# Ledger of designs, part 59: miniprotein binders against q9h3h3

Target 1, 235 residues: q9h3h3
Amino acid sequence: EDGFTAEHLAAEAMAADMDPWLVFDARTTPATELDAWLAKYPPSQVTRYGDPGSPNSEPVGWIAVYGQGYSPNSGDVQGLQAAWEALQTSGRPITPGTLRQLAITHHVLSGKWLMHLAPGFKLDHAWAGIARAVVEGQLQVAKVSPRAKEGGRQVICVYTDDFTDRLGVLEADSAIRAAGIKCLLTYKPDVYTYLGIYRANRWHLCPTLYESRFQLGGSARGSRVLDRANNVELT
Short names: E, the ipSAE of ESMFold2; O, the ipSAE of OpenDDE; V2, 0.75 times the mean of E and O plus 0.25 times the DockQ between their complexes.

## First folded at step 5 (miniprotein)

Design S15 (at its last look DockQ between E and O 0.37; V2 from the best seeds 0.00; counts 0 for: pae O 3.2 > 1.5)
Fold by OpenDDE base, look of step 6:
Structure S15 (fold): chain B 235 residues (1-235), chain A 81 residues (1-81)
Amino acid sequence: as target 1 above (235 residues)
Amino acid sequence: GSMKEVRIEIEVGTDEEEIERLLKEAIEFLKEGAKVTIEIHGDNPKELYLLAFRIAWRLKEAGFRVIVEIRGDTVIIRVEP
């Protein structure tokens, strides 16, 4: 993907974040209603713009599930952006460590595991597994992209509260694997999105901090997790 | 009466003080019950999308309904009270 394509995809994701979401909130809705909600809004059938015959008549940015322990905290994104602009003007070197310190200082610590799946039964089944894990308290919050007109891959995002908490990131990976997910996972901090650090950025920063590959018969977690910043296997 | 509609145009590279002025004006119009459309223009996609995100985020945090539309070298932000 060229730099323009990566930036365009990021802008589309931003636009989707601002459109209405279909949400199952376990804090206010009984867990017994989850199966009916999943059947009503399967991700492979929910369309981005509310196409005729889709479960949704209006545009949908994301389909999301909130767990009982979910508490939205975005931190000081404005302060983060101002500090980032000042840093760029200073001409100081920018490293992954620099971004980590900015994130900590402004309390912008959220991150997400990402998986890409083709539309269909496998996607809907994967989403159902993740949604159950969220409602059961194994995960805090997750979202899935609706079906695009082009029929491209859909993305499931599973969030963690702190990308600097390595144990919490690994626990989320374990919960995803326990839900039956076997595909490649990549972990991205939200701070990288807020600062416009995409693929092929001018600072040569990798926006992916962790990579998880499924492994049969291996560790108790069933995955191998790579720290990409340090090029070290964590499992 | 018909709801007032306000359009604001912003170019990438505009001075930060001017951007802040325009945002304050937008918020005042929204508080008065107007619909505000902000059009952001720029030839550099990275700069364009970063500026659009910053503006959209601030308006969302202020409690307004925000819809973002990407049109090549233009981003349209529609804001409702």
Scores: ipSAE 0.026, ipTM 0.534, lowest interface PAE 3.2, mean pLDDT 86
Fold by ESMFold2-Fast, scan of step 5:
Structure S15 (fold): chain B 235 residues (1-235), chain A 81 residues (1-81)
Amino acid sequence: as target 1 above (235 residues)
Amino acid sequence: GSMKEVRIEIEVGTDEEEIERLLKEAIEFLKEGAKVTIEIHGDNPKELYLLAFRIAWRLKEAGFRVIVEIRGDTVIIRVEP
């Protein structure tokens, strides 16, 4: 029964990635068109399967904004998968360090800040802020889930190109905060996604590397960022 | 109109040879501009999802627009040229 729930969630995630995306691509679209696009496709109203009355007539897996300098690089995912199978059969411990080394060896370096928000004005406002930061060049790429039939929280994903570059990860957090985001953020490297490291994994690994909490700060908005693996504050 | 839409039903447990035949047929219809809907039925979630996504990836790799919808014991794959 627990297996059914995990398999269903994984299947929904794979379906979203495969299904068509609504994309604002700043590499080919003038930035002046962004506000109209955001007004046309607020994530609280875009439905997963194109329900009547929604802005979309067709299914949407993700709503995304690509920055002007965005250049997708997933690395050697095939090599990563082969090395992962070898590691599992080797009897060696599976730790954050061994997964980090696999990711570096196979150049699977991207990662993302995640925020979960209920459908509504606050989600749409947060997404608009993130999208503007992407188009203005403070962030590289972001996506947000459409509204599911049963409701529930939606997720905004803000990507960075290298999860081992702590400065870059922290700069993305700062840009997210500058966009007015105050909710909890967690950071997940894509290597964990490719290898199926989710909550309640068999290796008891924390599925995220960093956590960011909003804090009021003097003359500048600030957040406190925690390295979850080492339980060390970075800011 | 002619060849606008084609529906294919597959049960989990269908022979691999039959699945390959149906996929080749679906690809031919898609190349001719038809829309193809593949409905996969099964009571075992793991077997259902493995088969459905194998089929969906095959069609996406062939360059077609693929939409996957999960409905309980059924996966619906809608494919457009």
Scores: ipSAE 0.302, ipTM 0.735, lowest interface PAE 2.9, mean pLDDT 86
Fold by ESMFold2, look of step 6:
Structure S15 (fold): chain B 235 residues (1-235), chain A 81 residues (1-81)
Amino acid sequence: as target 1 above (235 residues)
Amino acid sequence: GSMKEVRIEIEVGTDEEEIERLLKEAIEFLKEGAKVTIEIHGDNPKELYLLAFRIAWRLKEAGFRVIVEIRGDTVIIRVEP
C-alpha cells in the first residue's frame, strides 16, 4: 500500500525462510530424476503463494538443490549474536575485520554468491545449470527465489562453506561461470545475514566481500573478481 | 475425514500472559489434529513483525508446519499439525 520499507523487506525474507521449500536432495534422490524435477519447477513459474495455473498449488519460500556433500552446519550463531551485542556496548570500533574475527571465533563461516535475473528462459536456464553443477559435485548447495506476486528480479544463491577460504570462493565462481553464467555476481558472508547487517546499516559496513564480472574478449579472459574490502583484483 | 479448523486473532498490545495462553491453546488444537490460523494485527510494523515471527518460530520449533503471509497491517500464520 505505502510501498516497501526496509522492515517490510526483511520480514518478507524471514517469511520465505520459514515457509516450505521445494528441495531436490541429491543425498536421497537419484541424479537421473533431476531433469524431470527442473522441468516441473522452473523458478520463473513457481509462485510465492501458489497462484492458479502455477506448478505449485501451495506457498513456496525457496527452491533448493542439496549436493551429495552438503553438510548443514550454521556454527555457533547464538554465541555470535551475543558477542555482537556485547561488542556494540563495549565502545570498540566496528569494522569489517571485527566481523571477520567474530565469524571465525564462532565458526559461522558460510557465505554465498548472489545473482539477480528477470523471470524467463534466462533465469530458468541459469538455475538448471547451477542445479546440475550441485548434483555433479562442483558446488555444494544452491537456492533460487520463486516468482513474486508483483514480479521483479529473482535471486540465485550459491553457497560456499568458508568465506575466509579465498581459493574455495574463487573455485565456486569458476564453477558458476562454467555453467554458463555471465551476469554480475556478488559475494556475501552469512555472518552479515545472521547479524542483520544489510546495505543501509547504521555501521556503514559493506556486506559484499567480492564482486565477480565476466569478461568477453579475444584474450579468452574469464572472471574478473574484485576484493571489495581491499580494492584489489584477485584474478 | 474432515479436519477441524481453528482461528485465533491477536492484536499487538495484548498482554504476554494472554498471548501465552492463546499459544498453548493453539498447540493443544494442533496436537488434536486441527489446522490453526493465527491472524495478528498491528499498526506499527516493527511491533507487528516482532510478535508475529516470535509466534511463528515457537510453533515451528514445536514441530508444526508453518506458513507465514504478510498482508498490510496483518500477518497470517497458518499452522498444520
Scores: ipSAE 0.304, ipTM 0.742, lowest interface PAE 2.9, mean pLDDT 87
ESMFold2 (binder alone), look of step 6: mean pLDDT 86; pTM 0.850

Design S16
Fold by ESMFold2-Fast, scan of step 5:
Structure S16 (fold): chain B 235 residues (1-235), chain A 81 residues (1-81)
Amino acid sequence: as target 1 above (235 residues)
Amino acid sequence: GSMKEVRIEIEVGTDEEEIERLLKEAIEFLKEGAKVTIEIHGDNPKELLLLAIRIAWRLKEAGFRVIVEIRGDTVIIRVEP
């Protein structure tokens, strides 16, 4: 949303992925250590390039929490990129359906719920809730961006392993809401990220598949989820 | 004592042979324990960012710690052994 160009966003994402991460890995670290780790590394205070006045003196690309059962599977990203180049040169229509087909063919199935929050108490509180849900097994993995030198909103990403599994995507939304999150959420398949397709692209593709809004009410599931591509309410 | 620090400046449009030469020199300094900062300039964002990421990835693949900072028409790559 707050971006310069798609090229800048892609380059910044690659830089963050290459830089060191701060990780709480529940596969090797006792859950009892989480609260101390969260207190030590609140995302509103962790700086992207390090600062003597922050929790980190060294650069940090991402702050992440891995669940006990987390097993990374990025699929065949190289095959996906080659097929994307071939598709572009073929003259075939580039549609959400063709991208979905490429993602399935190359097993690039992961996706993520995104929330953008300003640095401060709400961000740190939201991240702590998400991190606890990951360690307790309601979510698989999550990460949050550190504070940029120029300021701006930070992003929390909550991953699911298969964007084509609608029930799994909705279950993740429910777990996020159960963790106390009330802000707007958007869901994006990683295939769009790997291909550098952001909000303003030449093919007029919407990289957001779902949108979740918090809903107050005793009988509600805590949210209303919209299928953005078809403009249909799912919950 | 103070660690040795080396600064390398590259402009978008530099030929591939010169870029490879500069990267080999940077790797030699890093192997000797120096910190290397590579500053890349260009007024075309796409070409600037592609070059910067390619250089950063090359150094990351060589086993060094790489930090990339993007500032308008300039990208700063900080590398530590």
Scores: ipSAE 0.013, ipTM 0.447, lowest interface PAE 7.7, mean pLDDT 84

Design S17
Fold by ESMFold2-Fast, scan of step 5:
Structure S17 (fold): chain B 235 residues (1-235), chain A 81 residues (1-81)
Amino acid sequence: as target 1 above (235 residues)
Amino acid sequence: GSMKEVRIEIEVGTDEEEIERLLKEAIEFLKEGAKVTIEIHGDNPKELFLLAIRIAWRLKEAGFRVIVEIRGDTVIIRVEP
């Protein structure tokens, strides 16, 4: 993409992670308060830097919902980054398999289903469905980007603990579909985010591991999940 | 001191020693309750972003509220006590 390098995308993601978050934490907040919180902070109206007229007066990097059992574990990111530098210097081929092994070795296992939606009612409705699924225990944790200053699509991220646990990844997809989501979903391991594997990466790697498409001829919960690297259907 | 704002401008390529000196000064202003804005400029995105994130992380580790805004060839880091 012209004007948007892998470095630029990685930097924007890191800036959002560092900036303050609006969090509904089900570990400490009663579930009965969720609907009011969602009404106060619809992602189509929350602005990245607290623009006048938005519900936030201060910058927001992410809007997040933590489930009752959520226990963050980022693994050994420092060890991962050191090993990544060594791998790049080694001249060995950089493949999905080598990145998978680095992630396993350093316990950087989390990943996320991504959906991109334009600002508006459909985004807010999708986020509300995901947030309720998190608070009800069908999903572990999710976040959504605020509205960017320049506009454009917003992203909802739904996390799983272990991208190598195929069953867990598929269970999360099923829960997303059960929440009424019908758009394209892609799954990205957090190791790719930490190492800057985005659309325009120099190793020509697909930046996502799985793709989920709603099945138009099936049930509302039905989806077709594809392993993108191996071109194998999982469902 | 009283409430005030301090602005610091940094170019990609600034010496490590000078960056550390500027950050220590920024931290002293923040301890006194001032707001600090750091503007980092560079024409190489990778070098710009690596420097900006390093500076932002250094200030966040020091216990301050850090907000990062990317504007093309400039990164704005807003820091509050």
Scores: ipSAE 0.282, ipTM 0.700, lowest interface PAE 3.5, mean pLDDT 85

Design S18
Fold by ESMFold2-Fast, scan of step 5:
Structure S18 (fold): chain B 235 residues (1-235), chain A 81 residues (1-81)
Amino acid sequence: as target 1 above (235 residues)
Amino acid sequence: GSMKEVRIEIEVGTDEEEIERLLKEAIEFLKEGAKVTIEIHGDNPKELWLLAIRIAWRLKEAGFRVIVEIRGDTVIIRVEP
């Protein structure tokens, strides 16, 4: 992609995680302040490295909203990475099942629904809906990427505690749809991210566990959810 | 007066002892209130980015404000006390 490799994209994602974040933390900030915060920091206008003309003059890696009950638990990422190195030198197959077991063993269970939107009104409106759902307690935590200097789509990530808890994953999808989101959603466990497994990987693994498509007049959830691992429609 | 700024350049392939020496030097300048910019250059993307993230993490763990910017085959780490 014109100088963008999987390695380059992974490095940019890690740099964004390390750089400062703009956070609305509902654990310490009154919910009544959310609308003003969203107006001040629309994701389509917040720039990755700052610009005198943008809402931010300093670099921003992510724009995030933490729910009232949010308690981050990344698990034992170091133990996971050590076990992954051992697995790569073993005779055991590298499959979704072996990665799931490594994630469970090391308590690296979080995952996220992803949506990609072009900068503009639709992105800002979608983010505002997600942010309100987080502050109101229907979702746990979410973040959105700032606008890149090169342009391109931005990503909204909506996290769940446990990718092995199918009910929790589906409840998050329902809450996203109830917030007015109509675009394609894909669900990825964080274990794939920590191990550097993206769409084009040497093990030919699909890091996407679920896919959600909006459906008018369809299910009570407002969407069709597909289990990619088992190729089964759940809703 | 203006704040003192220090620039450090690192090439991918630099030995670990030299990297540790440069990091200790950077921390000394940061403790004196200087701003430090570390520019890392390399032609292998994986090696470049792994080194850059390791350096940035070390400085962040030491309590400094770290900003990482990727520009082609160069990574720029800006550090403030």
Scores: ipSAE 0.029, ipTM 0.526, lowest interface PAE 5.9, mean pLDDT 84

Design S19
Fold by ESMFold2-Fast, scan of step 5:
Structure S19 (fold): chain B 235 residues (1-235), chain A 81 residues (1-81)
Amino acid sequence: as target 1 above (235 residues)
Amino acid sequence: GSMKEVRIEIEVGTDEEEIERLLKEAIEFLKEGAKVTIEIHGDNPLELYLLAIRIAWRLKEAGFRVIVEIRGDTVIIRVEP
């Protein structure tokens, strides 16, 4: 896991996206069914490739919750990839600013807050809180990885519509904190995911755009948020 | 599960004509109701993963249920009709 290359991580993400998902879709399912669904599919117990002793005998790529108003908007990913290829062959510097412009031009604006937690009660509790916030309309959509065969941390992804909308990104962070989440959060625009920008990428870019740390004590919204690309505090 | 199973092995570096032939064979078996497992082996991770995902996409676009499992220098693609 810690020794995985950026290419390996990108391939695993693509495989998970292609494999079947377990979905609670609040657009078609009553909110009253959520608690039973969460009890049936705790992410610490759902296995990536299925196991007779787990809640699933068949492979699961992601466990997801869609909010009532959720409407997917991936933008022009094909145009983004073509422009990225052109940028790489141009010899021009590859920076957060140039990637931001590619994303805006091609309307690939979605992004996600990431939290990494070890399998167990804390992960399942955090996921339940996020899932309830999605179904209640405080967040739009979220997913969590199943337990890998190798073990290691699992990831909860909480999506926002537009990574350039700082207020929207901060509102999602606030809703995550209100759900009881206290761990480190990092924000990754989907443009970085589509272009394979992970830790130790060949372009030496920071793989996340924002970082949120829980702030103990006096704040009703409870966190400090940093713009990691520009090294500037937002809160 | 079904007892009719077919296993196909592919090495990274296999020519495109042979890969296309093997994919056509896999699709034929799937149309006959068999389960197909494709194991792809390769030392170069990027080449291995790109080939595996391309094969998986082809089978998924053909309407089959596809599961991709990555195991180090091997990718296992499990396909059901």
Scores: ipSAE 0.015, ipTM 0.491, lowest interface PAE 6.6, mean pLDDT 83

Design S2 (at its last look DockQ between E and O 0.76; V2 from the best seeds 0.00; counts 0 for: pae E 6.1 > 1.5)
Fold by ESMFold2, look of step 6:
Structure S2 (fold): chain B 235 residues (1-235), chain A 81 residues (1-81)
Amino acid sequence: as target 1 above (235 residues)
Amino acid sequence: GSMKEVRIEIEVGTDEEEIERLLKEAIEFLKEGAKVTIEIHGDNPKELYKLAIWIAWRLKEAGFRVIVEIRGDTVIIRVEP
């Protein structure tokens, strides 16, 4: 039952990955065109399947912005998945440390800060701030889901290249906050996504590695970041 | 002129060799400029989604644009030439 929900979510995510994306690529597109592009494709109005009245006439899986320094590297995902299968049949314990070691061994180190927002001005404003930070070089790559036919909240994903690099993850959090974003952020290493490990998983693993909460004043970054695996504040 | 549309229905549990045959046929129609719609039915969501995503991935790797829509016990894969 609980696996049904996780399986459905995984299937929807894979379908969106396969469908066409709307991409602003700063490596090939002048930064001066960003504002026009953002105005044409606000995520609260871009629809998943190209509904009538949408700015997009075709289905869209994701809306993305690639920074000038973006260099994609997913690592050895196939080797990671094979090693994961072997571990499951070995009878050895599966722990967060096991997942961390698999990710390191196979160089699947990317991860992402996530925020979930309802369609509307707040979502579009947050996305515009993130997209601008990417094009200006404070962030490397981000994507936002289009509006689903069923409605509901949308997600902005802000990627980092190494979840074990705590400083780099914290710097991305700081750049997100500098864009004026005050909502709760959660960080999920991509290893969990590639292995299909979600919140209600059979191994009782917590795919959220870090949480960031905005605070007024106080820390230098304007946020408080908690390491969920060790219950330790990083800021 | 009008573009030809082809519909293919697949049930979860269909023989792997038959699925491969249907995929080859779909690819031939796509190469001829037809739009292909593949409907996959199954009452076990895990098996349904696994088959549907595998089929979609095969068509995408063959070079075609694929749109995947999940509707209850049915997955609809629309493929553009």
Scores: ipSAE 0.016, ipTM 0.529, lowest interface PAE 6.1, mean pLDDT 86
Fold by OpenDDE base, look of step 6:
Structure S2 (fold): chain B 235 residues (1-235), chain A 81 residues (1-81)
Amino acid sequence: as target 1 above (235 residues)
Amino acid sequence: GSMKEVRIEIEVGTDEEEIERLLKEAIEFLKEGAKVTIEIHGDNPKELYKLAIWIAWRLKEAGFRVIVEIRGDTVIIRVEP
């Protein structure tokens, strides 16, 4: 991916965050209404720009489900960005450890498990499983991208409150696997997104901290989780 | 009466004071009930997208409905009261 493509994809993701979301909030909506909402807004049919015949007439950035325990806390993103600019100007080496310390200092600790799926029944079924897990309190919050005009894969994001809490990250992986998801999962901290650290960045930083692969008959968790920074298996 | 539609064009590299002026004008139009479309142009994607997201964020924080569309070297921000 050339620099233009990476920047373009990042801008599209940020633009989607700014557009209206379709949200099921379990804090204000009875769990009994989830099935009807999922049927009304299947991710494979919801379109990014509200195409004719889609369930949505207006643009949708994301489809999201909020759990009972969900509390949005983004930390000090502005302070983080200022510190990042100062660090770049200083010419000091930038490492994953540097980013971790910046994240901790500014309390920007959220991260997400990511899965990419083709539009269709499998995507909608996966999303339904994740949405139920969120409403049941096994997960805190999740979102899925709407269908793009060009097609391509859609992404489901399952969030955790703290990417530095290894146990919490692993618990979310277990809950995703329990929901019936068998595809590859990658875990990315939000701090990397806020600082514009994508694939093929100039610092050669890997934005993926963890990788989860489904495993039949093995661990009680049903997955093998790799710490990519240390190249160590956690499970 | 027909809802007024306002179009504002911004080039990457425009002075910050001028951008702030244009944003102020946009907000005034929005408060009057107009729909505002802001088109941002630039050949440097990094600067283009940075500016676009900043503008969109400012308008969202001001309480307006914002839709962002990216078209290569142009970003379109549609804003409604």
Scores: ipSAE 0.026, ipTM 0.464, lowest interface PAE 3.7, mean pLDDT 86
Fold by ESMFold2-Fast, scan of step 5:
Structure S2 (fold): chain B 235 residues (1-235), chain A 81 residues (1-81)
Amino acid sequence: as target 1 above (235 residues)
Amino acid sequence: GSMKEVRIEIEVGTDEEEIERLLKEAIEFLKEGAKVTIEIHGDNPKELYKLAIWIAWRLKEAGFRVIVEIRGDTVIIRVEP
């Protein structure tokens, strides 16, 4: 029991980002090695702080796969954080538009599709599908959380370069569905993550820009994507 | 002699000058091959996490292996050379 829910989630996410990662980097590793790597490090078995019975003896913050064309650019996160503190002190309204403008000004444009799954074979199967899509070039980069000491759901994050590029966001959703993923997906710009803005925040901001629900239609499978800000269906 | 593990405790609200002194001491121990554990305590989560993240990033930027664990009103930073 703690009274620190939102701040705890933000701090735990930052701790995971700072801790060591297990990475399959398709820029330097042949694609033929992926299946062996996935078998060695299934996310349902990799533990956050290491365990003699797990694949890792040492702490792991994230398990990640980098695509061949992946070029990381987080923008000016330090400048973003300083501007955010100044904004809070200024008394100016804090709105989705204001945060979007801060993100653009500081080039913090990346975002991600999120899926939350319980530890087990379904999580490992979903991650394997996403990882193959990344290595094959349909997605750019993805990561999955290790198993926490207390259990609970694990998260798969599938990144896009620019949350303001709606076409790119939708193309990533299509690639995720093509990989066999059928669970609920939500899309969140990284600017909200870097500023510690989660679902229940004091500004009543919705950090989720898009929601994707699996929809079986005819002989093909796809998704229904909702623009959460405008409450408009896009697909 | 073999360097023992070093533990440093910091309370939120500690003077900036004292925190700088403790960090310099921690870095000295790490350069000598010791393992350092920094435990930060505070009842205000925003101030606790702000301080803990700042300390962790400074040690990581100095080239050390840093692992951060959050446990209620306490943040534990484990540092290896």
Scores: ipSAE 0.261, ipTM 0.683, lowest interface PAE 3.8, mean pLDDT 86
ESMFold2 (binder alone), look of step 6: mean pLDDT 86; pTM 0.852

